# Designs tried in a protein design chat: VHH binders against Ribonuclease D (rnd). Part 15

Target 1, 374 residues: Ribonuclease D (rnd), of Desulfotalea psychrophila (q6ajf4)
Amino acid sequence: MKQENIISTTEDLKKIVNKALKLDAVGLDTEFVWERTYYPQLGLIQIALSDEECYAIDPLSIKDLSPLGELLADRNTIKILHDAPQDLIIMSQATGATPQNIFDTRLAAGFAGSISTISLLQLVSEQLETELDKSETRTNWLKRPLTEKQLSYSLNDVRYLRATRVILLSKIIGPKIKSWLQEELNLLNNPANYSTIADESRYKKVKGVNKLDRKSIGVAQEIATWREQKARELNRPRGHVIKDDILLEIAAIRPTRPEELANTAISTKAAERYGNDICQATARALNKKEVDLPHQQKRSQLSSQEKGALAQLKELITLKCDILGIDPALLGNSNELKKIIQTLYKGKTTHMRQSFGWRKEFLKDFYQIHRDTI

## First folded at step 1 (VHH)

Design f11 (framework vhh_8pnl_2)
Fold by ESMFold2-Fast, scan of step 1:
Parts: C-alpha cells; sequence; structure tokens
Structure f11 (fold): chain B 374 residues (1-374), chain A 118 residues (1-118)
C-alpha cells in the first residue's frame, strides 16, 4: 500500500481541500457498499488535483468530512465526475453540503458525439487512447488495509477526468449545444436532488401500485410511508422490512386485523413483528376523505393516430440528434416520449422535462405541427 | 478545413466488397464527426453512416450489418467497409465533415463512384 496517497486525518483532508480550492477543476469519485443498510456505506473518496497528484480519502478514519463539503459547495472549483448523481448524493449525505459547479463526463459524452450511457473505461479508451483496468467491482471497500491494487484501481477512476473534460468540451458542436449541456449540468446544483424524497411519495416507486383501486393505493401509500420510516430506523433495506410484492398484496386486502395477513405471502416473523403497524397504517388510509386519496396513474393505450405521432417524434429525434451530434437518449426514454404524445392528444399531465428548457427548444417544431392538428 | 479526398470506388459484382477512404487535410480531424452520404442518379443525397469524434456510430437501416464505418485519427482518414454489395448500393459516395460551430455538414468531398452491376 502506498501511504502517501491515502488521506486518513481531518488535518490532511483540510490540506488537500485547500489545494483543490485554488484550482479551476478537480476529479472526484466514491467507492461504497450498499447491500444490507438503508444508507450506503461510504468506503473511499478519490480526488485528482492533477494527473500527477491523486489521493484516496478514507472516510472510515475521518469522522469530520466538512472540509470536503466546502469543496463540494464551492462555486469556483469545478468538480468533475463520471455518472455524478449517486456519488453526489452519497457525498452530500456524508458532508451535509449541497454540490455546486459539477461537470458530469457521462452527460458531456452524450453532447459530444458519444452515448450518454458510456462507461468511464470506454470513454477514457475512446478519448485518451488509454486502457483502464476493469478490475473486480466486488472489492470490499470497507476492509482495511487496502491493497496496492485496490488503491491504484480507485485512483484511476479520477486521474483522467480533468483531461477527459477538456477533450469533451472541444468536441461539442456549436454554442447552442454547449449551452444545452450547461443547462443539464446546472440541474445537478438543485438542492432537491440531495434531499430524500418525501416518505409519502415512496409508494409511487412500487411497481404495480397503479393496478390497485384508489382505496388500496391509499393503503399502499400509508404502508410504504411506514415501511420507509421503519427501514431508516433499523438501518435496513426497505425490502427487508416488507418486499414490494407483499406490500401490494397487503394493500389489496386492506387488513384491519393482523390475522388477515395470513391471506398474503408475508413471513410469520414479519407478520408477528409488524402486523399491528400494518393494520394501523391501513386504518389511516381508510379514514381519509376520498379527495385525499392518491389518483390512479394507469398505463393508457395509444390510438393508431397517437402511435403514428409517437413514431414521427422518435424519427425526428433520431434525425435531428444525428445532425447535431447528440445522443437521442438525452431527449427522453420511450415512456417519456409516450407521455409527450398523451399530453398533446389527451390533455394529460404537463409535468414533463420536455416541456421546458433546451428539450422544449429541441422539440419546438414538432409541438407547433401537432398543436395545429389538435 | 481544406479538401476532403475520397478514394476506393469502382465497379463490383453483386455480393462483392469495397473499402472507401476519405483523407482530411483539415486542422483537427479527431475533433469532428464524420459521415458517408450517397446519391444515386435522380435521387436525393442520403446518409449512409456516421461516426462521432468519440467513436460512436450510426447506420442507415438499408446498410446495417453490411457496412462498417471507422476512423484513423493518426492518419486523418475515414473509412467505409462495404460488404455484400447490392445493385441498390450503386451511387456516388461522399465524405462529409461537421464544422465545429455548425449544426450541419459544411465540408464535402468531391465523391467516389460505386457501381454494382447485375
Amino acid sequence: as target 1 above (374 residues)
Amino acid sequence: QGQLVESGGGLVQPGGSLRLSCADAGFTFSNYAMAWYRQAPGKERELVARIYSGGSTNYADFVKGRFTISRDNAKSTLYLQMNSLKPEDTAMYYCARSTWLGYSYDYWGQGTRVTVSA
């Protein structure tokens, strides 16, 4: 293990952060374990001040990570990451800071003539003609001491980020596309990205919840809210409290007594431990006024005309992205494009990222054509 | 900037292969997206294949699986490997380079003729 590259004290962290704050840009990454806990367990934070000066910060040895938070929130030093959202959430949780001035090379790759789902290994190979080791991702990042191979591997995740950013910016076609990239990067500054979504909204993430009637969706909302709070309290994955499929079965039968849980696949142990909580959550839902119950969001069927419009939208995106040199995936996935058609033809919800900003500008001609036919 | 110079076209039997080359004497070949277009007599020019600066590729459905676009940044050269050629592939083939500030292809070669005879 090369001790000189490992930062294990708050004082050494302050020294590295002070150096970073004098630079225009630094590379950042994290290694973590997220298998049996509600919150991910931070194992390592990598920082590149230059191609020659890279460090591994040890969060297991440093209890006060606030100096890193100062760097994350700094508006003058760019933090370069590849596929930034998860790393930023973890670092925000560890430091209490809201990230600012972020450059995500994965997003930038999509605007620079590559794909927005490209791996760091492939991106560095394509842009810098450098082959990074695809070493074992199942490394136990919580184990100490780290091996020289683990340390070397981790530092390579940040070493080339500064060079990669320079090259990607040089390949973005036109000032308009550069402004669109900056708009996307600015979204990473939003504090809402780093706040836990409201517990009351977690039921929306349960696949199949919209197949239930409104009363049962209300029950699912209350149980999902309780489950989130219990999982956080116990520091366990939500599925270890109650799995999604079992939550849906419970919501469908709306149990008022714990004995009624025998009609679901819930384990005997979980039924004994949580039966009363589940029935109380059900009672809260059943006591709500009908107007306070969640609205059902069913998958709507598209008409032949709407399917034709969707095909035209997909073709327009493909052709225009090809001309502009940007990844079609940046405009939206298949489900998002279907929602655009539903909004235009059926007057459904306008909560779409394609209704504002650069995506609205990209799609303006399509919107004009279809508004005239509605 | 400067001239794009295509080569490698010719007369081939159906099922044959050809490799087209496009040499770019411009300032920075590696920074540009490059494309192959074709134009058959009496038809509009159409995109055949594109390769972005990062190496990602896009193909027209009618050539997918038969043609391969590639680039050699060290030689400032674009290639199109054409396999299983069909009479319908008969056209003038053009190399195109996007401008840094452009949203379209502003630099075009003079073209190279590909004829797939019956």
Scores: ipSAE 0.000, ipTM 0.107, lowest interface PAE 22.4, mean pLDDT 82

Design f12 (framework vhh_8pnl_2)
Fold by ESMFold2-Fast, scan of step 1:
Structure f12 (fold): chain B 374 residues (1-374), chain A 120 residues (1-120)
Amino acid sequence: as target 1 above (374 residues)
Amino acid sequence: QGQLVESGGGLVQPGGSLRLSCADAGFTFDSYYMAWYRQAPGKERELVARIESGGSTNYADFVKGRFTISRDNAKSTLYLQMNSLKPEDTAMYYCAVEYSDRPWGEMDVWGQGTRVTVSA
């Protein structure tokens, strides 16, 4: 048995990374605070070399995390995480490295007869019959010194990941399903996962933007682009610059002068601070040619026949997943399944993850049946 | 694993009530979209209720009139008041934070879940 340690120097980090690179697999996790900033504030990085040898890396004391980046990008040592995407994004930002050779136990659980939304605590209970302590739920991970109890608690998030992976892989029967899991895990290696969407595309994520006329959507695009840049500059959430509902109100009235912002629910302080920038963004949109304005995305509803096909698709997924021991959620959410039906019946050109790879293979018989009828 | 912790689940008889809580250890709710999801054994995860930063709520048809989602920003806590519980409501209930106001867009943070069992 080895004692749990906190790593506070670059030299000690290098030693731990060198040990990790000699292993087939290690567990990784992060603790962070993400309440008033644009980017998460990294508080702790946990690593498990075994269930008895775990370390907490202190990013507040170590300015050069590049040795961790070498491990993260290493193609020979598997990094095991539970619900990997957010931790990988945070570590990628902190190290500058692109993650490689990742095993997400949450994703793997969905291929192993469990659910793909399972928590680590439930998964470890279910697979290892071990109950994890949840007593340290209110910790400011940026505060120092950490108590021994807080440190011990944090290391439980990685301690059992290696054992959990072994058990999950043993419950996936057959090379085909194992290859489907590997296909999904390989998606985590894509550098595109660790970059943000283009600022000029951010308006598409504002709920209700498609209810605006095309000219006002153009204004919303310019304001959303400006807001994204300002949020990064200030290191604040975009909603703390201006909220989405206020952005939509501004786009609807298309203000050319700061005084016109009084016709929206924008605060006096925000109007004073940002009014000129908002009006300049509005002017940029209003000066665009119609051909250069964003197109309205319109909702499409299903016919009775298409609703019947969607019900058949959901039934097929449920039945086939039950046979294969796969979580139906891995095939897609309700909106994604609706898109499949729209693509098949209306000939809609839509890029969807169900049209390639293992999901296409899973759904091949359904696609064949419906293409023959249209 | 997220900093969200669900509580309030348990065993209750049909027609009973439960109040679920979701506390965050480092979040604020002012700019976040929050939701409750559930997953019953052998079923897919499904949205139960959602509350947006502006206070707008959305409910699944199967809980309309019975469940109420709310938030207390001062306590950084999300709630789900569940009334007139049915055996069909038996599931693990999950709290989720939608990072729609962050650089990586629609990254969701999920809690550990709390079990609700409705039976005699």
Scores: ipSAE 0.024, ipTM 0.453, lowest interface PAE 5.7, mean pLDDT 83

Design f13 (framework vhh_8pnl_2)
Fold by ESMFold2-Fast, scan of step 1:
Structure f13 (fold): chain B 374 residues (1-374), chain A 123 residues (1-123)
Amino acid sequence: as target 1 above (374 residues)
Amino acid sequence: QGQLVESGGGLVQPGGSLRLSCADAGFTFSHYAMAWYRQAPGKERELVARISSGGYTNYADFVKGRFTISRDNAKSTLYLQMNSLKPEDTAMYYCAADTLYEGSWYDEDYDYWGQGTRVTVSA
């Protein structure tokens, strides 16, 4: 028999956390809404202490979530999540704590002979032969009271995590592959994962910014910084202030007067509302010394030789992963693999996750072959 | 087997509405950028709409004011609400995802694709 409870007070949260801290492992998840706000709106936090004892923590009723932060930062209790990064960022922001000792079943699935993009429902079906209800597809997690169906659905997201972890670990036979998984999981302990990207660095996340000249990249940086501050002030998604493609058009034009915004696809209403701010941001960039402007990171097209090397890299990854029972996606997406090839052929040192740790070890023979050629 | 699964396509009259869904059958959703692309017979694949992990949206000019992209991260589902449908909207519609937090205009930046769902608008 399973018992399900809603936790609505700080006192009850402390009691549940104290129980959790005495256990080897607990399951965690969050439900949130992220459509109309700058930060995700936390609706629910689910915790599984055992197969029989699951709770839904109500952050709308509990103002002080610091007891949950104590659990998140605890080095002795494993926190099991499926696709941990976003949930950990949200919980870190809500509690002020840096997560430690995390087990991500999505990552583990990729090392255990499954795909690393697998959903929790599919993973539980595949590994435990248990079908989870996915009937709640149109729900507002901020609305109260929660329905019995919403509560049941949310608790199923954590109920089977402990059992799933046991099964996944049993399917990873080799000590080398287990060490690679543990290395990957340990990356989730890094405080840098949970620090807000500085406003001045946000322009780096705007796709296409590196196609601009340095002066326009400087304008993009100032506009992106202003947009971040305005989005927070209004509590709206950054794209609802100015979309990335419009930001790039503005940066390319470098407007000194609001009237020049008519040369971009910016809406009349947005131009009227933000034109002066945008021109001031442009002026700040244009007044910077050249040495203070951002450096452009050029992404050139691959040559025929580089395309051949990329095909060879993909083939090596596919074949080696097949032998080891590892999902090729764990080595990197298509853009990351292209960056590896460009880095090798340009002879430049670059910051990429494939240049260190277990991915470097996995790719060592490929690097050796190409280093000897260049 | 599939990483993304689209549904909601069908035959509709001009001026009608359809809602497309893209579910997480084998794909993690909440922190990836998502997009809807379409391809009409004999034409190149083109971007319809995109949405970042943070919820900001971009639309192709030919659908602005008619289509709305949205995501439900709690349910790992991407939606495309299509209103005031035109015969020119007839195409195979594809759901796409990448591991970058901001959506791209370039289809080569998307690593995961669905099999597509057919939308036919006929008078």
Scores: ipSAE 0.000, ipTM 0.168, lowest interface PAE 18.2, mean pLDDT 81

Design f14 (framework vhh_8pnl_2)
Fold by ESMFold2-Fast, scan of step 1:
Structure f14 (fold): chain B 374 residues (1-374), chain A 117 residues (1-117)
Amino acid sequence: as target 1 above (374 residues)
Amino acid sequence: QGQLVESGGGLVQPGGSLRLSCADAGFTFSYYAMAWYRQAPGKERELVARITSGGSTNYADFVKGRFTISRDNAKSTLYLQMNSLKPEDTAMYYCATGYSLTWFDPWGQGTRVTVSA
């Protein structure tokens, strides 16, 4: 590998993109660092035009990545990635474009007789009998110049994606399963995937928030909202402002004065810097009327009959997936399946991803059985 | 052709208004999310407002209720309507198609906004 594989100018990026737009499919990947900043720091973008023609795009040298955005949004050239969502979010943020025409080999593996959580290294080993080097996964991708080993490693992440896609498509059983995969891939085109979660909703991601009473959940919501805004302002990870466990302690105590923060494990520096902001956030929550407070998302217990129905659903999925060569995980995680049962027994099924499209078709016999029983 | 050009800055009194524009003649503007950033003297560059290709907006807390980001896809132009301007809004304003990893580098010439008596 020579410096010829590195793209460091907008003009060279335009040339590679113009070449890519004439192809049916290209492989894409990113390397990034996400340790000390609010947004991931993009270190490298890899592109494979063929197994012999691969390039590393240097975003630290290129001020205008809009040509890459044109490729991402193009409806005629398929972009092949392994475990696409995070890479697509990073590239969407860097380019401003909404990705279109994506093929995720991780997702496709789940429809092709493998598992939908398989690593790229394992997938390439199993499908192409090629061993990939994993030694550079912990390197600093922002450091320049890149070493020969870093460059070689990064390009191997995209080199085999086109071949892998061909093999996976050849292993998918029948036209129905191929259409189901295409439905899933089309979801990656949705602009909603590339929008940020509202700051006011971020508290829902704090593990343990639902153990708090409603007033304290309201405080947690206000503090989490403030924390997102402060982390973004400072360009620091949210945990470097206030860690989740400290946020929960503060929400439980509902401090109205900075002195009350001494009853939590918050650091002296953080209490000094943020005490007034935290107390203002607490006051905003305490000034809300009960109807405006977040609802506690407690998990309901399933009845004995509902537990039986859940067991039947899991068995149906296992048996039918075995016949079709599909990974059961594609139908939903355990919490989603539990919600299907609760929704069926309530008499409504229209608000879940399993209530429409290919998952509804997959589950039609189960829905029919329980409609006739209930 | 794909270069972003900012305009509309100037000197205004506190409480005044300005409308910034960002024009590009070289790409399919409607495909891209657009953003306004600013950099005050001696400060780091910060995000002011963002608008998606579909028109969804996001604002920094310090401008909510005062600034409005909008786009005209037919003219390939991004706007920032700035109302109730404060001395703290004094900065060089830049437009961009996405997040910059080199926050100290300008995306273009920018347009200067000075709020002073």
Scores: ipSAE 0.000, ipTM 0.107, lowest interface PAE 20.8, mean pLDDT 82

Design f15 (framework vhh_8pnl_2)
Fold by ESMFold2-Fast, scan of step 1:
Structure f15 (fold): chain B 374 residues (1-374), chain A 121 residues (1-121)
Amino acid sequence: as target 1 above (374 residues)
Amino acid sequence: QGQLVESGGGLVQPGGSLRLSCADAGFTFSSYWMAWYRQAPGKERELVARISSGDYTNYADFVKGRFTISRDNAKSTLYLQMNSLKPEDTAMYYCAKELYDSRGYEPFDYWGQGTRVTVSA
């Protein structure tokens, strides 16, 4: 069947899901809008049963998406996505299901001699010699009705995912690298990926919070917790309540009265609206015992010896990745590599993804060199 | 989603101006935040500026008043207008596509190869 169709009823969704559950693998994608709301607004879900049988599921018309959740959680049918995490979070939220048996072609590309930041368009062009049309990139996916061209265009995001997976797996040389990819894909099955971070932990995501003293970090934690709850209540991005930079300024001065907010770059309107809430959050932090305050978590500057070790680590990763055909970015970003060095040299108790599984195996020779030095 | 290609870097005298461009190849969603980062010789990558799909902007303190970030969604292109350039602005400049993390999950960042900016007398 070479019929591209939009699915607008729960009954038709059940029929497509029943077909999908009989297959070894299907392609999935989502279209969404996420610019002025706390939660993304789901516009479309695409599914490919084959390169000739693709459907667009309309979440604006279908209120019960639980059949899609059954497919998402199914352990026997592989769901193939390109750059899966955000799409999986959105679909998990919409269906209530925890994703299982996922294949991310972006991750697989990084293990198959490509880069792990490659776009789907470029990956399909390189691997299948097929040029995907991106002329509809500015489409508002919440508008209806969709044109035939918009529908056809949206289905190209999933049409070639099954073929792409087959080719990527054929380019990964050796069972060890294939096992490393499978280990990485299995992380997408973890329910923790699809729950929210506790509000009280959100301050850890504010860049520069570790440069504050402990009392100010406590204030930042309370304000970040309040901001998260307020953003959800209003269904607005957290930065529209208060920006990270302003949150850090407020935490540094620890305001006890709303008038003290004039010493920060907070807008007059925000100070009038939120000043009392901000001062109450500050008071909660200042009332905490020292043992209940967050710890300062990291040194930002490396010693000369640590810089040398970081350069050695980066060179080892580059050389070994070149030999194995793996993208160095899969081992960690610059901040993660710096954290590895600080953990080894300063004896910091930190949990790193590089201390477990395939990344630990990859880095075993580097760790061996440093065992008796620390 | 796309692969990012930066351009517009070069050599300029202190006080000069440059405009960087970043082209996004592939499918682009309006929900993506776009950002410019830089990496100076011997330093880690640091955020320069971010822009949302709704044109809300965030700037690092060291560029406020001198740099302006903008985007053209029709052309899938991100820009950085750099004015009053200083020797300390010398760096490789990287474009990034970031998902807005309202659910507490760390998004995957898409990076380009970078474009070199040198500010010297």
Scores: ipSAE 0.000, ipTM 0.241, lowest interface PAE 14.3, mean pLDDT 82

Design f16 (framework vhh_8pnl_2)
Fold by ESMFold2-Fast, scan of step 1:
Structure f16 (fold): chain B 374 residues (1-374), chain A 120 residues (1-120)
Amino acid sequence: as target 1 above (374 residues)
Amino acid sequence: QGQLVESGGGLVQPGGSLRLSCADAGFTFSDYSMAWYRQAPGKERELVARIYSGGYTNYADFVKGRFTISRDNAKSTLYLQMNSLKPEDTAMYYCATTEYWSGSYVEDYWGQGTRVTVSA
C-alpha cells in the first residue's frame, strides 16, 4: 500500500509521462472488466520505468488521460507489452491516440525460439527464471480501494518487460529475422487496428451462420448489424440484446411479422421490445437482390490435389521454421493455410496476410512452384 | 533392401546442360522425400535440391534458377535438370531418400553416384 506507487491525478500522470518520454523503453499493461457493458471498462494502467520504479495509474480517479496518449503515440520511447492488441485498443479508445513504437513480447517470443502463444508468466519463468503469482486474474479491477495484493500483482505484470525484451532480442540471430519481427511490430502502428469492425461484418463471427441458406444468412447479417447498434445504444453486451443461438433461429425462420417470433426461443419481453426492429431487419434482407446477398461460406472440401498441396505447405513451414528458429504459428493457423491453397488453385485474389510482406517472402518459392504447375 | 541407381552424368563445357536420373531399384519410391546431393574432391557432401513426396521442392541458393528437380512416381524415377553449368558444379552427384525422424530430416538410402565434369 505505498501511495507513491499509485497515480490518481492528471498532474502526477503528467510527471510520470515526462519521465517516460526521456527513456528508451517502458513496460505497459492494463487491467479491465468486460462483463456488463458494450465496451470494456478500464480499471488500471500499469507502467514500468525500470524494474525498481513501477506505477499503477488509476483511470477511475483521472478524467483526462491525454498525457498517456502522448506517451502511447511517441515514436522515441518504445512501449513494451505482452499480447498487446487488446490493451492497445483500450488505451487508444481512452486517450484518442494511435499507438506507435510498440514491442509485443508475445510476438517476439515466437521469433526468438519460443511459442507465439506463450503467457507472460511462462515467458518470464523461461527467460528470467522468475515465478509470477497468478492468483489475482479474476479480480474486480473497478473496486476501490485496491488491496495491497492487487497492487503488487498488477505491477509485476510490467516490472520484467524491459528485461524480457533485452533477452528476446539477444536470441534473435541475423538481420533478416530481426527485420521480420520489426515488420510485424510495425503493423501495430496502423490506425486501422484501432477502428471499429464494421457492423455489417459482425454476422461472420456468429458460430453456425454458414449452416443457413443464403437468404437466411442475409437476414442474420441485417439482424447482427441492428444488434450491434442497439447494444452500443444501451451500453450492454450484444448477447444481452439477443444471444447468437436466438439470432440464428430468427434468421432461419425469416419473420415478416412479430407474431412469428413465437416460433423461436426469444423471450416474451425481448420479442415485445425488439419484434418490430427484427422484422424490419428481416424485410431489408428479403428485399435485397440475390447478387447482394452474402455468399454461403460452406465448410470447404479440398480435392485430393489440394490436400497434397496443403500437406506440402505444412511440411515446408515446419522445416523452414525449425531451421530459422521461429514458431510456425507466426505463418498462419490451419484455416489460413487452407485459404492459401484454395486461393492458389482457384485463382481467386483474396486479401490474406500471407500475400504481402515477410510472410510472402517466406512463402515465395511455394507460390512460384504452384503457379508454374497450375 | 533397396538401392537407388543414378545415371546421366558426363563431361560438358561451361554453359552446357545435363539431365540426371535416379531410378528405384527395389523399394517404395512414392512414400519418400527425395534429394540430390553433390560432393567435389576434398569437400563435404552438400544438398543441391530436395523434392517432397507431394511434389514441393527446395533448392540450394547456388543452383536456384539453373537446376530443376522433378519426380515421376509411376516410373519410380527422380530427375535433376542442370542448365547453365559452371566449373564449380563439377562433382559426384548422389540421390538419396529422406524421412522425418526425431525433429529432423535424415538420409535413409543413397545411390552410388554419377560423375559430372564441367570443363573445356
Scores: ipSAE 0.000, ipTM 0.093, lowest interface PAE 24.8, mean pLDDT 81

Design f2 (framework vhh_8pnl_2)
Fold by ESMFold2-Fast, scan of step 1:
Structure f2 (fold): chain B 374 residues (1-374), chain A 117 residues (1-117)
Amino acid sequence: as target 1 above (374 residues)
Amino acid sequence: QGQLVESGGGLVQPGGSLRLSCADAGFTFSDYAMAWYRQAPGKERELVARISSGGDTNYADFVKGRFTISRDNAKSTLYLQMNSLKPEDTAMYYCARDSYYLEFDYWGQGTRVTVSA
């Protein structure tokens, strides 16, 4: 590993980007630290122009990463990543660009006779018969200078991506399966993937919020909204402001005075710092009209008939995936499959990715049978 | 790039018609699945109609035969033609784009439809 593989100036970044834009495909990855900040702290961006020409871009030394944005948005050069979404979000935020023309080897593996949850290490071993010496290390990617081991391991994350893509595509023979993979990859071009969740919607991600009554859900929404704003202001993880379990306790008691926070497990320090803000958020929720309060999402259990239909759906997916050579997980997780059954049996249409595109084509016979039953 | 603009709502008599539009200004509209949702006061948002990037459509049972979803990729615009409107169709109507990896759809601000009793 040589120090010349580290790109630390805007001029050198522009040089490698110009080379990349002349290629059909490049490998990309990021290393980041996300333990003590609201936003991930970008440590490295790795790029592979070939298996012999790999670079580590140093975002701590380069304040303007917009040249990389030109590559990310380019429709002629394919960007190959393994498990792309998080890396693309981080690079989109750092460059201001919307990623285009992405190839995710994790998705492609699922269409190529492997599993869609496969690690890069296992995929490269399976497809290229190459063993990566990468140990699972929780290293500080923000520390400089980088160690030789850090640099070597980081570059190995991109070195084999171009070769891996070629092999995966060679194993996806049918034009129909190739079109399904391309449909999934095209979803990564959607700018909605790279926008933040609206602050007032963050409460929906708090596990257990739907166990609260509607007024307390309203309080949880206001506190979650405030917590996002405070966490960004302080550049701290949301849980360092208030943990989700504490937020639920506060929402349940609906405090109007800071002293009432003593009835929750909130720390003395947090209660002192945020008590007034929390009570103001509670007051905003309590001043809302009933029609403006969030609706409680029902987590209904399946009937015996619905459980039977779910078992049939799972069996159909397993058998058809075995024939086609694709991973059943690509059709949906257990909660998604349960939602399909509930949607069919309730006679109500709910947005689900299995109602259109390649998944609808895959499931067409199942839908025909069960919609005719209701 | 995320701003969806709905229009075409209004007050209409039962049995009347309205055409809703959703403009996705300056965006690569043709690459995305689009949907219309609605939310009546005191109720959850429910899917009305969906159209894939390839033009395949899906409709809620309560609007089948009455509503038609369509898209004009050249104008980056989504439409909902609503015929034989009923008082039960009174709601705020929302345009949405798919966002597979974020577990939520991009939503517009909505357009109000009132079918007088």
Scores: ipSAE 0.000, ipTM 0.309, lowest interface PAE 13.6, mean pLDDT 83

Design f3 (framework vhh_8pnl_2)
Fold by ESMFold2-Fast, scan of step 1:
Structure f3 (fold): chain B 374 residues (1-374), chain A 120 residues (1-120)
Amino acid sequence: as target 1 above (374 residues)
Amino acid sequence: QGQLVESGGGLVQPGGSLRLSCADAGSIFSDYAMAWYRQAPGKERELVARITSGGSTNYADFVKGRFTISRDNAKSTLYLQMNSLKPEDTAMYYCAAEYGWSDYLEMDYWGQGTRVTVSA
């Protein structure tokens, strides 16, 4: 029928942004495809100026998205998203702007008596008694023209965000919890979230890297750094260059000659394409001084006393969260809580999110008790 | 929110020098890579220089040869020696511990920043 809600020109985008900048709050979302490329391929950006006025911005038709960047960076208009980080990174990359004044309804749900992992569909069902269609979650958002069902689905993802925010804020009681939520939301304003990450730090995200010895961790660092650069060059996912498991196998054997790669599960094609690069990366790591190699972070078992302290920490979090009406998961996952105990009992301080801000305030009495015990 | 504290910023003339310091009160300093970032008015935050726990350094092209990053693990202090300063170096300078890097949300382990102004 009509695709009147699709914005396909820079002039129309400027018009919609100018309207948005006069409003206190707008809803935003993105649709993208991320299956065969290094960066996600942006298919659509949705904006809700009201429950009745929603638009789909077509980034395939508009080369200059900088007007949208002005809205993203604006400190006076709140941008409401559900599970914001990925959408914000994609929009930041597309516009060149650093997002400011963000409201994430997923985070807010956790402070408002719901779970912090709640889907938008469940949240809208709970708050507005409205059922959203899931049938378009796995579709090709790069294909044109968009179907009416795709367009309707995409606009409904932003339509209710303004109403949802109002309801969530009404359920958060007391200025302390509101300030904690605002602290979490303010983390989304940090430009570091949207800058290119250091390639040489990528090895830290490879599961199992800390099981290697220090020289092999050094090799893993060099190969992971090379893999990021190669994946960007080829515009392919990092796993399509070398999968994490294969990277760990290579790092463990530290190949000095390409034929040694036959001792790993690397494919014949990948070994032929990358064998020389992999051996050069290995040589760079092996030529480093010992002090320049990454430190091995081995997991140690908790003592009986440390297990008792962890149980006490979990109980304190559960009880205090129940009283305050917030989701215990906001305080940290099980691995993070274990790290808190290990840090306290080993007499070390570490950079962990529970050592500053509202989480430190939440845990202050626990820290006081255990600082006096250990 | 306060574990990293920057100092040493100020107003300087083009061609001048400043030394920034960052004191880390809360971390196992020797186990972490440390970095200096900067943010000019109306611009995104950008990496200036990075130093590994063992002392290996990386620099942005726009400061290479002019800036030197160093660390004192015994004092848990990071330094940035800035020479031959240009008006383009005017920015808020931030100290960061590179812990928990993510493709998505970074943990707020940043200092509050120290302002550097290079006037023409």
Scores: ipSAE 0.000, ipTM 0.214, lowest interface PAE 15.8, mean pLDDT 82

